# VH-VL binders against Stress-response A/B barrel domain-containing protein DABB1 (DABB1): the designs that were tried, part 18

Target 1, 210 residues: Stress-response A/B barrel domain-containing protein DABB1 (DABB1), of Arabidopsis thaliana (Mouse-ear cress) (q9syd8)
Amino acid sequence: MSSIVEHVVLFKLNDDDVDSGKINSMVNGINELVNLDQVLHLYCGSIHRLITTTASDFTHVLHSRYRSKEDLNAYAIHPDHVRVVKESESIREDIMAVDWIAEQAPEALAPPLGSIGKITLLKLKENVMEEAKLEIMEVMKEKFEGIDQITVGENFSPGRSKDFSIGSISYFRDLGEIEAVDDQMKLQNDKIRDYVDDTIVVEFNVPSSS
Short names: E, the ipSAE of ESMFold2; O, the ipSAE of OpenDDE; V2, 0.75 times the mean of E and O plus 0.25 times the DockQ between their complexes.

## First folded at step 22 (VH-VL; framework fv_rocatinlimab)

Design j3 (from y4 with light chain T95V; at its last look DockQ between E and O 0.65; V2 from the best seeds 0.65)
Fold by ESMFold2, look of step 22:
Structure j3 (fold): chain C 210 residues (1-210), chain A 124 residues (1-124), chain B 107 residues (1-107)
Amino acid sequence: as target 1 above (210 residues)
Amino acid sequence: QITLKESGPTLVKPKQTLTLTCTFSGFSLSTSGVGVGWIRQPPGKALEWLAVIYWDDDKLYSPSLKSRLTITKDTSKNQVVLTMTNMDPVDTATYYCAHRTYYYESGTYLFDYWGQGTLVTVSS
Amino acid sequence: EIVLTQSPGTLSLSPGERATLSCRASQSVSSSYLAWYQQKPGQAPRLLIYGASSRATGIPDRFSGSGSGTDFTLTISRLEPEDFAVYYCQQYSRVFTFGGGTKVEIK
């Protein structure tokens, strides 16, 4: 209960046959995986705002939570998961993933209905030392008024992250709460920008009746 | 150890239908996340993917050759069969079957183990 | 359809030299779906690299991959005599396409 594993996947989905329903089938199939015993929280949906200079135009996001790395692994190899991956191969144009440990689990593992999720992924400059990584993560942990929950951590899953090594996720009650923290977010970004080679920022809506 | 072996005719006449069998061991096509594909290589030329069949009987074909190809499996015999119609001398190639599986570290499916291949010559 | 163009067609080098092989795609390809294979004469292809930069099991450290977008590279940092082979890149996003190959010859 004291720590959790955060799993974030970004997808670029493209289906040239809009009547095929393949994107909807994938999203629904992924969201049904919330029923697996290993999964504490899982949501997949459209990205409503993406800010990046070098990454692919990602269209969809998955955020999920697990008690441990062992549970994340059990999810990954679960027959239902590997079937969803196979069935969606024809529409997956790009993918990346970042996984981290949140040392303090949020009070609510599932964010409130109607929340806005904001993911920030950092690619650090070459030769950034461990001390600087800890400083970066302490800056990113700062919880402003309007943020319902936040976690941050260093990626532990090589090979899928496209060299992005730090991830964070915040949840806000609504869009107005994101706007209310814009100035503090700019100050946060200024504190760390000299260490950062590239960023990806993703915002998405958690449905009110999900 | 995963092994695959291709079998079938080594000589086929133009316009005839080729049938190739892949017999494998060390894995089962009843296992979720597993498939078997076919790839060919004309002499001295690049590899060309043909088809794949998965444990749940889902199939994917090369778009340019789809009208000529049929892939099927017999899970109890550890076999996959490829049929290719209307053979032409340009179809002369070594035909490989290959194991395809989900790789957790990449989150994708990959062709990781291949058979030794069988040369099929199409001539009069 | 995505076309993968490999260069050079043939690379003639001595043992111990660094080999750099290029794979260029006709349109952007995700690095998560880019693989490299080695094929020695008379043998089946062998998976070397997946996800543009991850070594398959049992592949020595001298093999490395990099790249994104349309430009991908396989590097052999110190060429060994057993590395004489043809190398193919492959993309496997949506459908599967192989490059034309680069033959690495040891002088």
Scores: ipSAE 0.592, ipTM 0.804, lowest interface PAE 1.9, mean pLDDT 89
Fold by OpenDDE, look of step 22:
Structure j3 (fold): chain C 210 residues (1-210), chain A 124 residues (1-124), chain B 107 residues (1-107)
Amino acid sequence: as target 1 above (210 residues)
Amino acid sequence: QITLKESGPTLVKPKQTLTLTCTFSGFSLSTSGVGVGWIRQPPGKALEWLAVIYWDDDKLYSPSLKSRLTITKDTSKNQVVLTMTNMDPVDTATYYCAHRTYYYESGTYLFDYWGQGTLVTVSS
Amino acid sequence: EIVLTQSPGTLSLSPGERATLSCRASQSVSSSYLAWYQQKPGQAPRLLIYGASSRATGIPDRFSGSGSGTDFTLTISRLEPEDFAVYYCQQYSRVFTFGGGTKVEIK
């Protein structure tokens, strides 16, 4: 299977002193970007669960997939995307983005309807060697039972990632499946704990209908 | 080359309405991702953002001054107009218009080109 | 509203010296939203740094930006005579706000 580019964006949106429906309008506008030729998959929605040590309380998440960095760049400067960015100005408080190459594309580019997406971002300690990074990613790539798909990679957009350098996204059938592998995930985290300065974990629901 | 120039009265009486025009060249407000904003600076003080208008006629205003501000555009003339009502001596400042556009690297919009500004004095 | 506090208010240095300017935000700001401007007397502000650390077009490499969260820094590695000016940090999170400025003056 060919490689793909994973694009993850976390938003902190505030509706204080903003017209009702502004957030929904923005989210809908973002989701319409799935129709662009450069986009293989795209979903934006509310964060169901956020676990973080120092990061802001993000409220929304975007996950999209592309064939290449070139397609991602084309997407970024596309008029429709540029418009959506502008429209978010009045309500956005914080934002971060992490991009990585998945060496092997998942079997299905779009996640199953009704599934749960889980994003893990790692901020590594200073002076972590390249060999250690590779090992970290290998540990993170482990596909537990219940995981429909998983990708891991190193961020290639450091200017927007708030120093987070490793990204992972996985999709589960449901929350029960996530809970079922909780102990395994803890063991996984223990293996890389010495290299990690901060972690962001995001869970979100994929709609049951398109 | 992008250029902007502010024009309008340099003296306004208290309670009167200020109308400033920004005339620009080197870009068009019909272009997606383009905006023009106004920023002011009282003598010897910091900068204060006032308003911005985009190619699609979307507008943003300073929350504290919103009730007094109106921003409009004439794309065919390459002009943006700012009106500010109920002027007061405290509104004495140099008023700047500036070009705003999307920067891919930062993933957001920036004011990257500015006019030289026009000093507006509010006095009886 | 996010308030940006710049320090020091005035920085007196000689040509050739290193200048370090601080900008502190009242709450966390995305690096993507943080910019620096230079303003000389009688002139409009000029964009120096955007995205906290990216130099605008035509800006010399002696200017650099760094920081994240609530603390940001503009550094001028070696001051040139033309660098003596007022510097403003700026952020945009729902509202555009500027710092109070730091004046870099010749000692």
Scores: ipSAE 0.719, ipTM 0.869, lowest interface PAE 0.7, mean pLDDT 93
ESMFold2 (binder alone), look of step 22: mean pLDDT 89; pTM 0.881

## First folded at step 23 (VH-VL; framework fv_rocatinlimab)

Design q11 (from y4 with heavy chain Y103F; at its last look DockQ between E and O 0.41; V2 from the best seeds 0.60)
Fold by ESMFold2, look of step 23:
Structure q11 (fold): chain C 210 residues (1-210), chain A 124 residues (1-124), chain B 107 residues (1-107)
Amino acid sequence: as target 1 above (210 residues)
Amino acid sequence: QITLKESGPTLVKPKQTLTLTCTFSGFSLSTSGVGVGWIRQPPGKALEWLAVIYWDDDKLYSPSLKSRLTITKDTSKNQVVLTMTNMDPVDTATYYCAHRTYFYESGTYLFDYWGQGTLVTVSS
Amino acid sequence: EIVLTQSPGTLSLSPGERATLSCRASQSVSSSYLAWYQQKPGQAPRLLIYGASSRATGIPDRFSGSGSGTDFTLTISRLEPEDFAVYYCQQYSRTFTFGGGTKVEIK
């Protein structure tokens, strides 16, 4: 198996009545970028559930996949992408991004339609050493029954991450399967709690049809 | 190296129309993710954004001043022109043009390089 | 509309001292959309910091930014003679708003 680059962006978009057409335009514009040669997978949509202690109430999520950092960079500066960013300036109240290398790509790069995506981002305490980061990631990599795929990694884009340095994404076939692992996730969280200053957990629905 | 220079009248009478030209080098308005904006600064007051025009000819204006402003570009001449109608003494300010660009590192657009500015005085 | 209030209005310091400049927003502003500019007399504003804490190209590391929510800070760790200037914060989330400025002058 080969490695891939995971790209996660969280947005706080203004959802007042005047701007609702612009949110839809941004989301559709971003989702059309899945057709770029550089992009292995891309989905942007509303957040179903957000658990965070940050000051920001993120509303939308982007998850995308690339063969390399070079392809991620090419996507980022692509004319169609920079146009979507320009056209959505008026509705973007907050953003953050976390990028990592998944050393083994999942069998299916695009998760099944109707899947539930779950992103976990960790901000570690200031004195956490590299060995502890490796321990944390090994704990997070555990694939429980019900998880269709999971990747975990250390962020390589610190300027955009609001100091969140570890990211993971997993996909479940439905909401019942994500709920079925709650006890195991609590145990996982207990193992790493002493290293962690803050977490962001995002759950989102991949649409059932195109 | 990116440079911008404002040119136009330094004295304008009330109710007249101001036309300012920004001439730039070191970048092209044909480049995706690039724009040129106008910002003014009344003496001793805060900076105030006026307008921006992007490579794809999309334009954005300050809502409070939109009815008075027109921004256009001539990509082949490396120029951007701002027109502001019905000038009033309160419009006395230094007018700047500035390069606007997409910063991948932040995922946002920023004004990173500015011209030296031109003082426009509006008086009877 | 978001209003940015900078304090102090004037900060009188000597070279070598640490300067701390405050920018307070009337409502929460994403750190990803907060910038700082330096303006010397007779010169254009110069971008110093974007994203609340990232230094623009060519900016010395004595300049640093921090903050979130409604409170943002620009710090100059050791003032150099060329650092005596007016500093503006700007938010560019949805709108383009500048603060009123803080003048850093020689004591």
Scores: ipSAE 0.585, ipTM 0.799, lowest interface PAE 1.9, mean pLDDT 88
Fold by OpenDDE, look of step 23:
Structure q11 (fold): chain C 210 residues (1-210), chain A 124 residues (1-124), chain B 107 residues (1-107)
Amino acid sequence: as target 1 above (210 residues)
Amino acid sequence: QITLKESGPTLVKPKQTLTLTCTFSGFSLSTSGVGVGWIRQPPGKALEWLAVIYWDDDKLYSPSLKSRLTITKDTSKNQVVLTMTNMDPVDTATYYCAHRTYFYESGTYLFDYWGQGTLVTVSS
Amino acid sequence: EIVLTQSPGTLSLSPGERATLSCRASQSVSSSYLAWYQQKPGQAPRLLIYGASSRATGIPDRFSGSGSGTDFTLTISRLEPEDFAVYYCQQYSRTFTFGGGTKVEIK
């Protein structure tokens, strides 16, 4: 199985003092980027649930996939992407991005329609050893029943991640399944608690139709 | 080489309208990813962003001054014009125009080249 | 609106010394959206650092930026005579606000 690059962006958007359609326009513009050749998958939408202690109240999430870092870079400088970044200036209050390499690509590059995406970002305590990081990622990689896809990796874009260094994204087939693994997830969190300074958990709905 | 130059009146009376023109070279405002903005600086004080206009005629204004500002471009002349209404002595400042472009490393736009600025004094 | 507070207001140093300038944001700012400018007397500001830590073209390596969240730092490892100026931090996450500036002057 070939590796892929996971790209996650969290936005805090506010349309105060701007055109009422500005957020929708931006989101639609972002979603149109899925048509770029270097993009394997891309979805941008509203956050359904956000769990965090210190981070901003993010309102929107973007998840996209690429074959390589080179493709991600090409995406970043593409005129269409550059345009939507500009368009976000009037409504963007906060933003962060986390990028990681998934050693094994999921069977399907696009998540199932109607599924629920769950992103977990970890800010580690200072002086966490490499061995501990590996352990953390191994713990997070566990694929529970009901998880359709899961990837975990270390962030390679520290300048944009607000010190969050570990990223994970899972897709669940439905709401029932995400609740079913809640206790197991808690146990996982307990295993790595001593290494974690802060956590961001984001849940979002994948549309039922493209 | 990118260069920008501000021009316009250096003295404005209170309640009058200020019109400044930025004439630039070394780039075109028809190029995707390019913008031109205005920033002012009162004597001995900090910088304040005013407005920006992009290649596709998209515009952004300072929220506090939006009602007083209008920014337009003439791509064929390599000019950007800023209009500011109801001038007050508090608006006395050096006004700069600046080139704005996308920096992929940071994932956003920045002002990377500036004009030398023009001092505008608002006085009776 | 994000407010940037720079400290100290004035920094008096001698050539060859290390300068450390602070920029504190009223709320967390992505490092990618923090820049530093240098302004010499009678001149326009010049971009020094973008993305909190990236040097702009032509900027000497004695200039470095660091920080995250609400605390950012500009460091001049060894002051040159031409480095005595006012330095501004700027955030561009939403709108574009500047700090009040730090004047680096000769002691």
Scores: ipSAE 0.732, ipTM 0.877, lowest interface PAE 0.8, mean pLDDT 93
ESMFold2 (binder alone), look of step 23: mean pLDDT 89; pTM 0.887

Design q12 (from j1 with light chain A35V; at its last look DockQ between E and O 0.66; V2 from the best seeds 0.66)
Fold by OpenDDE, look of step 23:
Structure q12 (fold): chain C 210 residues (1-210), chain A 124 residues (1-124), chain B 107 residues (1-107)
Amino acid sequence: as target 1 above (210 residues)
Amino acid sequence: QITLKESGPTLVKPKQTLTLTCTFSGFSLSTSGVGVGWIRQPPGKALEWLAVIYWDDDKLYSPSLKSRLTITKDTSKNQVVLTMTNMDPVDTATYYCAHRTYWYESGTYLFDYWGQGTLVTVSS
Amino acid sequence: EIVLTQSPGTLSLSPGERATLSCRASQSVSSSYLVWYQQKPGQAPRLLIYGASSRATGIPDRFSGSGSGTDFTLTISRLEPEDFAVYYCQQYSRTFTFGGGTKVEIK
């Protein structure tokens, strides 16, 4: 498998005046979608850390992987998925989704158990040239020693992405690895700063057991 | 072609219970991702959502009117029934039923087809 | 509960003019959950825009939606006689709420 489709969803759930069990039920329901044939990997959970300047305070994150856009589409209209979407109507407040093609699939489609996922979404300034976008992605694609896997790509779902056009997801085996590359990542950010209007960074914990 | 039609009394006395029926064609409430909702509109005023029922019998109600509303479906008859208790003149409105379904392009559900509505007047 | 405030209440314009309608939310709303309806006198509402910026089937390209967060806009680039109607925004977040509507009337 040479390429995969990355699907990232950030959403805000409100538990005010809502049964807390409903949120858990929803999250569990979403995670059950991993059993669909179209899905290579899927995890939904609480956001551990959110860094953003203008975006909503998202509470949960979903990351899933697919063989193709076709599979993603099939997933989207699947009865189980549409049911989950419906069920979220009573508790969801905000949502955004970013999809991109990873030209090189990671060695392991599922992230390591107990790892930490880090998603970076970039909203670019107006009139950023295509060449610059390529450069940005190239910069972001750098795999540091502490990174277990990383993919970067341009969003192909602009209608749902709140103008965020570049996405990346990295998995680290532990917090120490994240800290170890912090300076390097800062340097990366500096390289592309002139092109970036806004950034969303999300960190979340992958369960130690499925 | 999807069509919906509201039926029921057009005149209700205060404190009485309103029962409206939505009869539809062109779709089934046995289909996953399908729902039917009710929306009302007082004369010359804005729209107000009342309730929705889905294929799996899941129901949502307006928080402010929940205690007065009951929505049910008869899939075999292609009907959805809305009951509203303790009617008041302020509840005078055109009542619409509408088809609700998942739109892939939107990533969420939409009210995409509406009935023509039925005017219900609450008066002594 | 999310409250949608539409402005202006009434917009008086002539055919051929540009109409700009605003819908402001009391809190942030996902663009995916924002729709616009058109309602002509004596008729049911018609779905006009979904996902804040996508035209429903059969809707002319002179209609466009934009916005994010708390501020959304419906634009009619060049008003046609049939466009004079009331327009409602609606959000699909935690509940379903409508704006108060904007009446586009002929000047």
Scores: ipSAE 0.744, ipTM 0.877, lowest interface PAE 0.7, mean pLDDT 93
Fold by ESMFold2, look of step 23:
Structure q12 (fold): chain C 210 residues (1-210), chain A 124 residues (1-124), chain B 107 residues (1-107)
Amino acid sequence: as target 1 above (210 residues)
Amino acid sequence: QITLKESGPTLVKPKQTLTLTCTFSGFSLSTSGVGVGWIRQPPGKALEWLAVIYWDDDKLYSPSLKSRLTITKDTSKNQVVLTMTNMDPVDTATYYCAHRTYWYESGTYLFDYWGQGTLVTVSS
Amino acid sequence: EIVLTQSPGTLSLSPGERATLSCRASQSVSSSYLVWYQQKPGQAPRLLIYGASSRATGIPDRFSGSGSGTDFTLTISRLEPEDFAVYYCQQYSRTFTFGGGTKVEIK
């Protein structure tokens, strides 16, 4: 397949009853959805590192991949999905979602076990023109040594994105490879800084086994 | 078109049990992602949520009123029933039932269609 | 518990004017879980805005919502005769809470 849809959701989960197990039930219920026909890849887990200037302390992340917008929509209304959403209503304190098209699918749709995922979401300043958005995304697409895969795109679902309009996701083999590109990432950020009103960066671990 | 209608007594005495029925059309409670809730509004006051029942028979109740409320459904009759015990004059209100559904644009459940409401008066 | 405080209690305006209604939460509420309703006398509430800023189906574009954190606003850009009503904000993050309402009436 030549293109895919990237779906990223950030959750702030808070359970007043620590013995209820509702957070674990939600996370496990979401991860079981990887087996639905519409889903090419899906992982939900705890955020390892969050960098944001907003007040929201997101705790969990979902990254999933679909063949098309139609498959993303079918996932969203699937009976198993809407049941998980209903059962976890009491613990979801905040949520946001960003969706984009990756014009070239990565060779491996599921990242290797033990990978570190890094998501970057941008809110652009008012009046940033389309040409500048293309320039920003071209800068963000640069694949440094150590990045296993990266996709970047403009959000197509503005109603849930809290005005964040550009998203990217990359996977690294381990934490050391993220640290090895820190200086390159700082230079990348400097190139786009004048266009950006706010940034969210999320890092999360893909488990090493099952 | 989705419609809901509340029915039941309009007058009850203190300490009695109120039973209200919501009869609906245009949707089924066997459909995943669907529920029916009850909300009341005392005269001149704000709305207050009471309870909701979902297609899978899962139920939620207002914490402050939970000991007094029971919600059930009969999917074959397109009905939801609310029972509230130990009625008091402060429970005088217009009682509404409302359709609750998953909206994929929001990623959440919303109350989108409401019944006309029924006024229940609890004397003295 | 989250408390929603709406202001003003009453807003007296003429048709064609802009109405600005405030909803302030006692603690931060996700914009994803903030809704607005319109209620006319003797009628059920009508959903206007969900997610703080998204219009429900069939709601005209003169209605708009904004805000985040503790401060949320409903704006009616040009009041029509049918817009004179009571407006409620509501949050449903983990629990269901309604504001006290703002009555928009003819001056």
Scores: ipSAE 0.582, ipTM 0.795, lowest interface PAE 1.9, mean pLDDT 89
ESMFold2 (binder alone), look of step 23: mean pLDDT 89; pTM 0.882

Design q13 (from y4 with heavy chain L110F; at its last look DockQ between E and O 0.80; V2 from the best seeds 0.00; counts 0 for: pae E 3.0 > 2)
Fold by ESMFold2, look of step 23:
Structure q13 (fold): chain C 210 residues (1-210), chain A 124 residues (1-124), chain B 107 residues (1-107)
Amino acid sequence: as target 1 above (210 residues)
Amino acid sequence: QITLKESGPTLVKPKQTLTLTCTFSGFSLSTSGVGVGWIRQPPGKALEWLAVIYWDDDKLYSPSLKSRLTITKDTSKNQVVLTMTNMDPVDTATYYCAHRTYYYESGTYFFDYWGQGTLVTVSS
Amino acid sequence: EIVLTQSPGTLSLSPGERATLSCRASQSVSSSYLAWYQQKPGQAPRLLIYGASSRATGIPDRFSGSGSGTDFTLTISRLEPEDFAVYYCQQYSRTFTFGGGTKVEIK
């Protein structure tokens, strides 16, 4: 199966004017960008659970998919996108982004409704070599029973990544499936712990039909 | 290629209204992701942002000065106009207009090209 | 309100020397929203660095920016005669604020 580009953005959003509706406008405006020809899949929503030792208290997540880096760039400079960025400038307190190539695109580009998305971002220790990065990604790529889809890759956009260099995204049918793999995930973490300086884990819900 | 030039009175009296025009070339305010802003600098002091107007006519003003400021544009003339009411000697400053655009690598907007500025003196 | 404090106020150096300029925020500011400007006497400010560390178009590689949280740094690795100017930091995170400036002058 062909490769795709994964795009993940974490936002810390805050609006001092509770009646402005700017957070909702930004989230809705971003989600409407799924209609652009360049975009294979796009979802923006609230973070339900954030697990981190050092990161900002991020509040919202964007996950989107593209056929190529060229399509990601076209999305980024698209007039509709740059308008959403302008309109939300006053509420974005912090941002980070991680982009990677998934060499094996998942069966369905849009995850099932009601799924739980789980993003894992790794900051590696200084001077971790390429063979170790490959080992880390092979460990992370293992698809446990209950995972609907998973992709993993090395970040190719260092400017906004806060030095996080490996990303993965998994979708689970529900919370019970995440809990069922807890021991396997612990073992996975143990295998790579010596290479990792920091981890961000984000869990979010894919809403049901509208 | 992008150039901006400020024009207007160089001397105003207290309580008068200041009107400044920014005339620009090398870009269009009909281009998505483009804005023009105004920033001032009192002699020997730091820069202070005043206002910005975007291609879609959206406007943002400095909260402390909002009641005194109006920004408008005429896209066909490549002009942006700033009006500031109730001028006071403390408002003596060099006034700049500046081009603002989206920088993909940072995911936000910055003022990148500025005019040479015009000194406005407010005296008795 | 975020206050940006720049230090030193004046930095007296000779051409060829390394300059290090500090910008300290009163509270954490996203590095994605921090910029540096250069201003020569009687001239407009010029965008130098955006996103804390990215050079604007046409800016020489002797200029570099770094930092995060509350502490940001502009470094000029080898001062050229045209680099003697005032440098301002600015943040765009939810509010728009400029620092007080650092004047880099010839010794």
Scores: ipSAE 0.422, ipTM 0.725, lowest interface PAE 3.0, mean pLDDT 87
Fold by OpenDDE, look of step 23:
Structure q13 (fold): chain C 210 residues (1-210), chain A 124 residues (1-124), chain B 107 residues (1-107)
Amino acid sequence: as target 1 above (210 residues)
Amino acid sequence: QITLKESGPTLVKPKQTLTLTCTFSGFSLSTSGVGVGWIRQPPGKALEWLAVIYWDDDKLYSPSLKSRLTITKDTSKNQVVLTMTNMDPVDTATYYCAHRTYYYESGTYFFDYWGQGTLVTVSS
Amino acid sequence: EIVLTQSPGTLSLSPGERATLSCRASQSVSSSYLAWYQQKPGQAPRLLIYGASSRATGIPDRFSGSGSGTDFTLTISRLEPEDFAVYYCQQYSRTFTFGGGTKVEIK
């Protein structure tokens, strides 16, 4: 398949003073955006696990896929999306977004039902050379056994990325398979450690039914 | 071109109700993503947000002033009305209405066009 | 409620000088939610910077915004006579709040 655009959004919702109904309404509203013509895939849900050093305590994650940057832009200004953004403002405390081009689209645009998504965002140290960035991405692209899908790319939306410049998303068909590759992942992290200033890792569950 | 203009009384007595009207052109409050807000500024002081109303009739109010504020819209007339009850001399300020719209690059909304404001003096 | 504190209260400079204005938030604010406004005497505020670092339409490139978390900065690289005004930072997190403003005046 041709290249696709990966869109990842992390946001923090304040649950303390907000009706749970509003949160659910917002999440459902976001998920309804999957029906837009520009959207190849879209899922929004709660973060199951968040690992970060300095980033905000994000509570929810959105992952969506597009054919092109143009489609992403069209999505961004679409009335339905605009409405959802407005509605979320009253309960949203923080947000970041990372966009990258996956040179090779995964075999299936939608992840398997019941799978677990894992997003890795890297903030690189200052003065990291382009060659090093390429190396980092190559290291991150390694598809371990148990990974159903994986894409890696450089962020092309710096305005909202909080200085995170590399993104990756992988889906594990079996929820137990993440642990199986833990050591391999650690080794990967070691390989690129010298270039990385901060890391955000997000895990979330894909529903078993749509 | 987007323009907004505030109108209403410039003098209000204490405990009376202030009613201000924002008449605008260059945009419609039926357009998705569009809102109109009110912001006031006491003489020589900082800006204070009061309320906002959106195309979908959603409304937000300043928490501290919520009990005194009511905002409504007439889309057909391109007007937004703000009512504030129990006025006090401390409420003397220039009152602005402003256009709020979505900026997709930032992923949020901003007040990008403002009226020239109307000075409301509360005095006996 | 997030409180924005601007400093200094007054900045006295000459045309051609660099101006640096600070806006500190009482808690972390998303860059996306931070804006700067310019207000000249007797005029309404004008949107200057949105999303902490994006210039609004028609704003000269001598204006720049930066920052994240709790610390944001508006920079005017070279002050022009028309730049002497009051500048307000503004954030939205559930409610709209403005800073106290920084007055940039002629030295």
Scores: ipSAE 0.460, ipTM 0.810, lowest interface PAE 1.3, mean pLDDT 93
ESMFold2 (binder alone), look of step 23: mean pLDDT 89; pTM 0.894

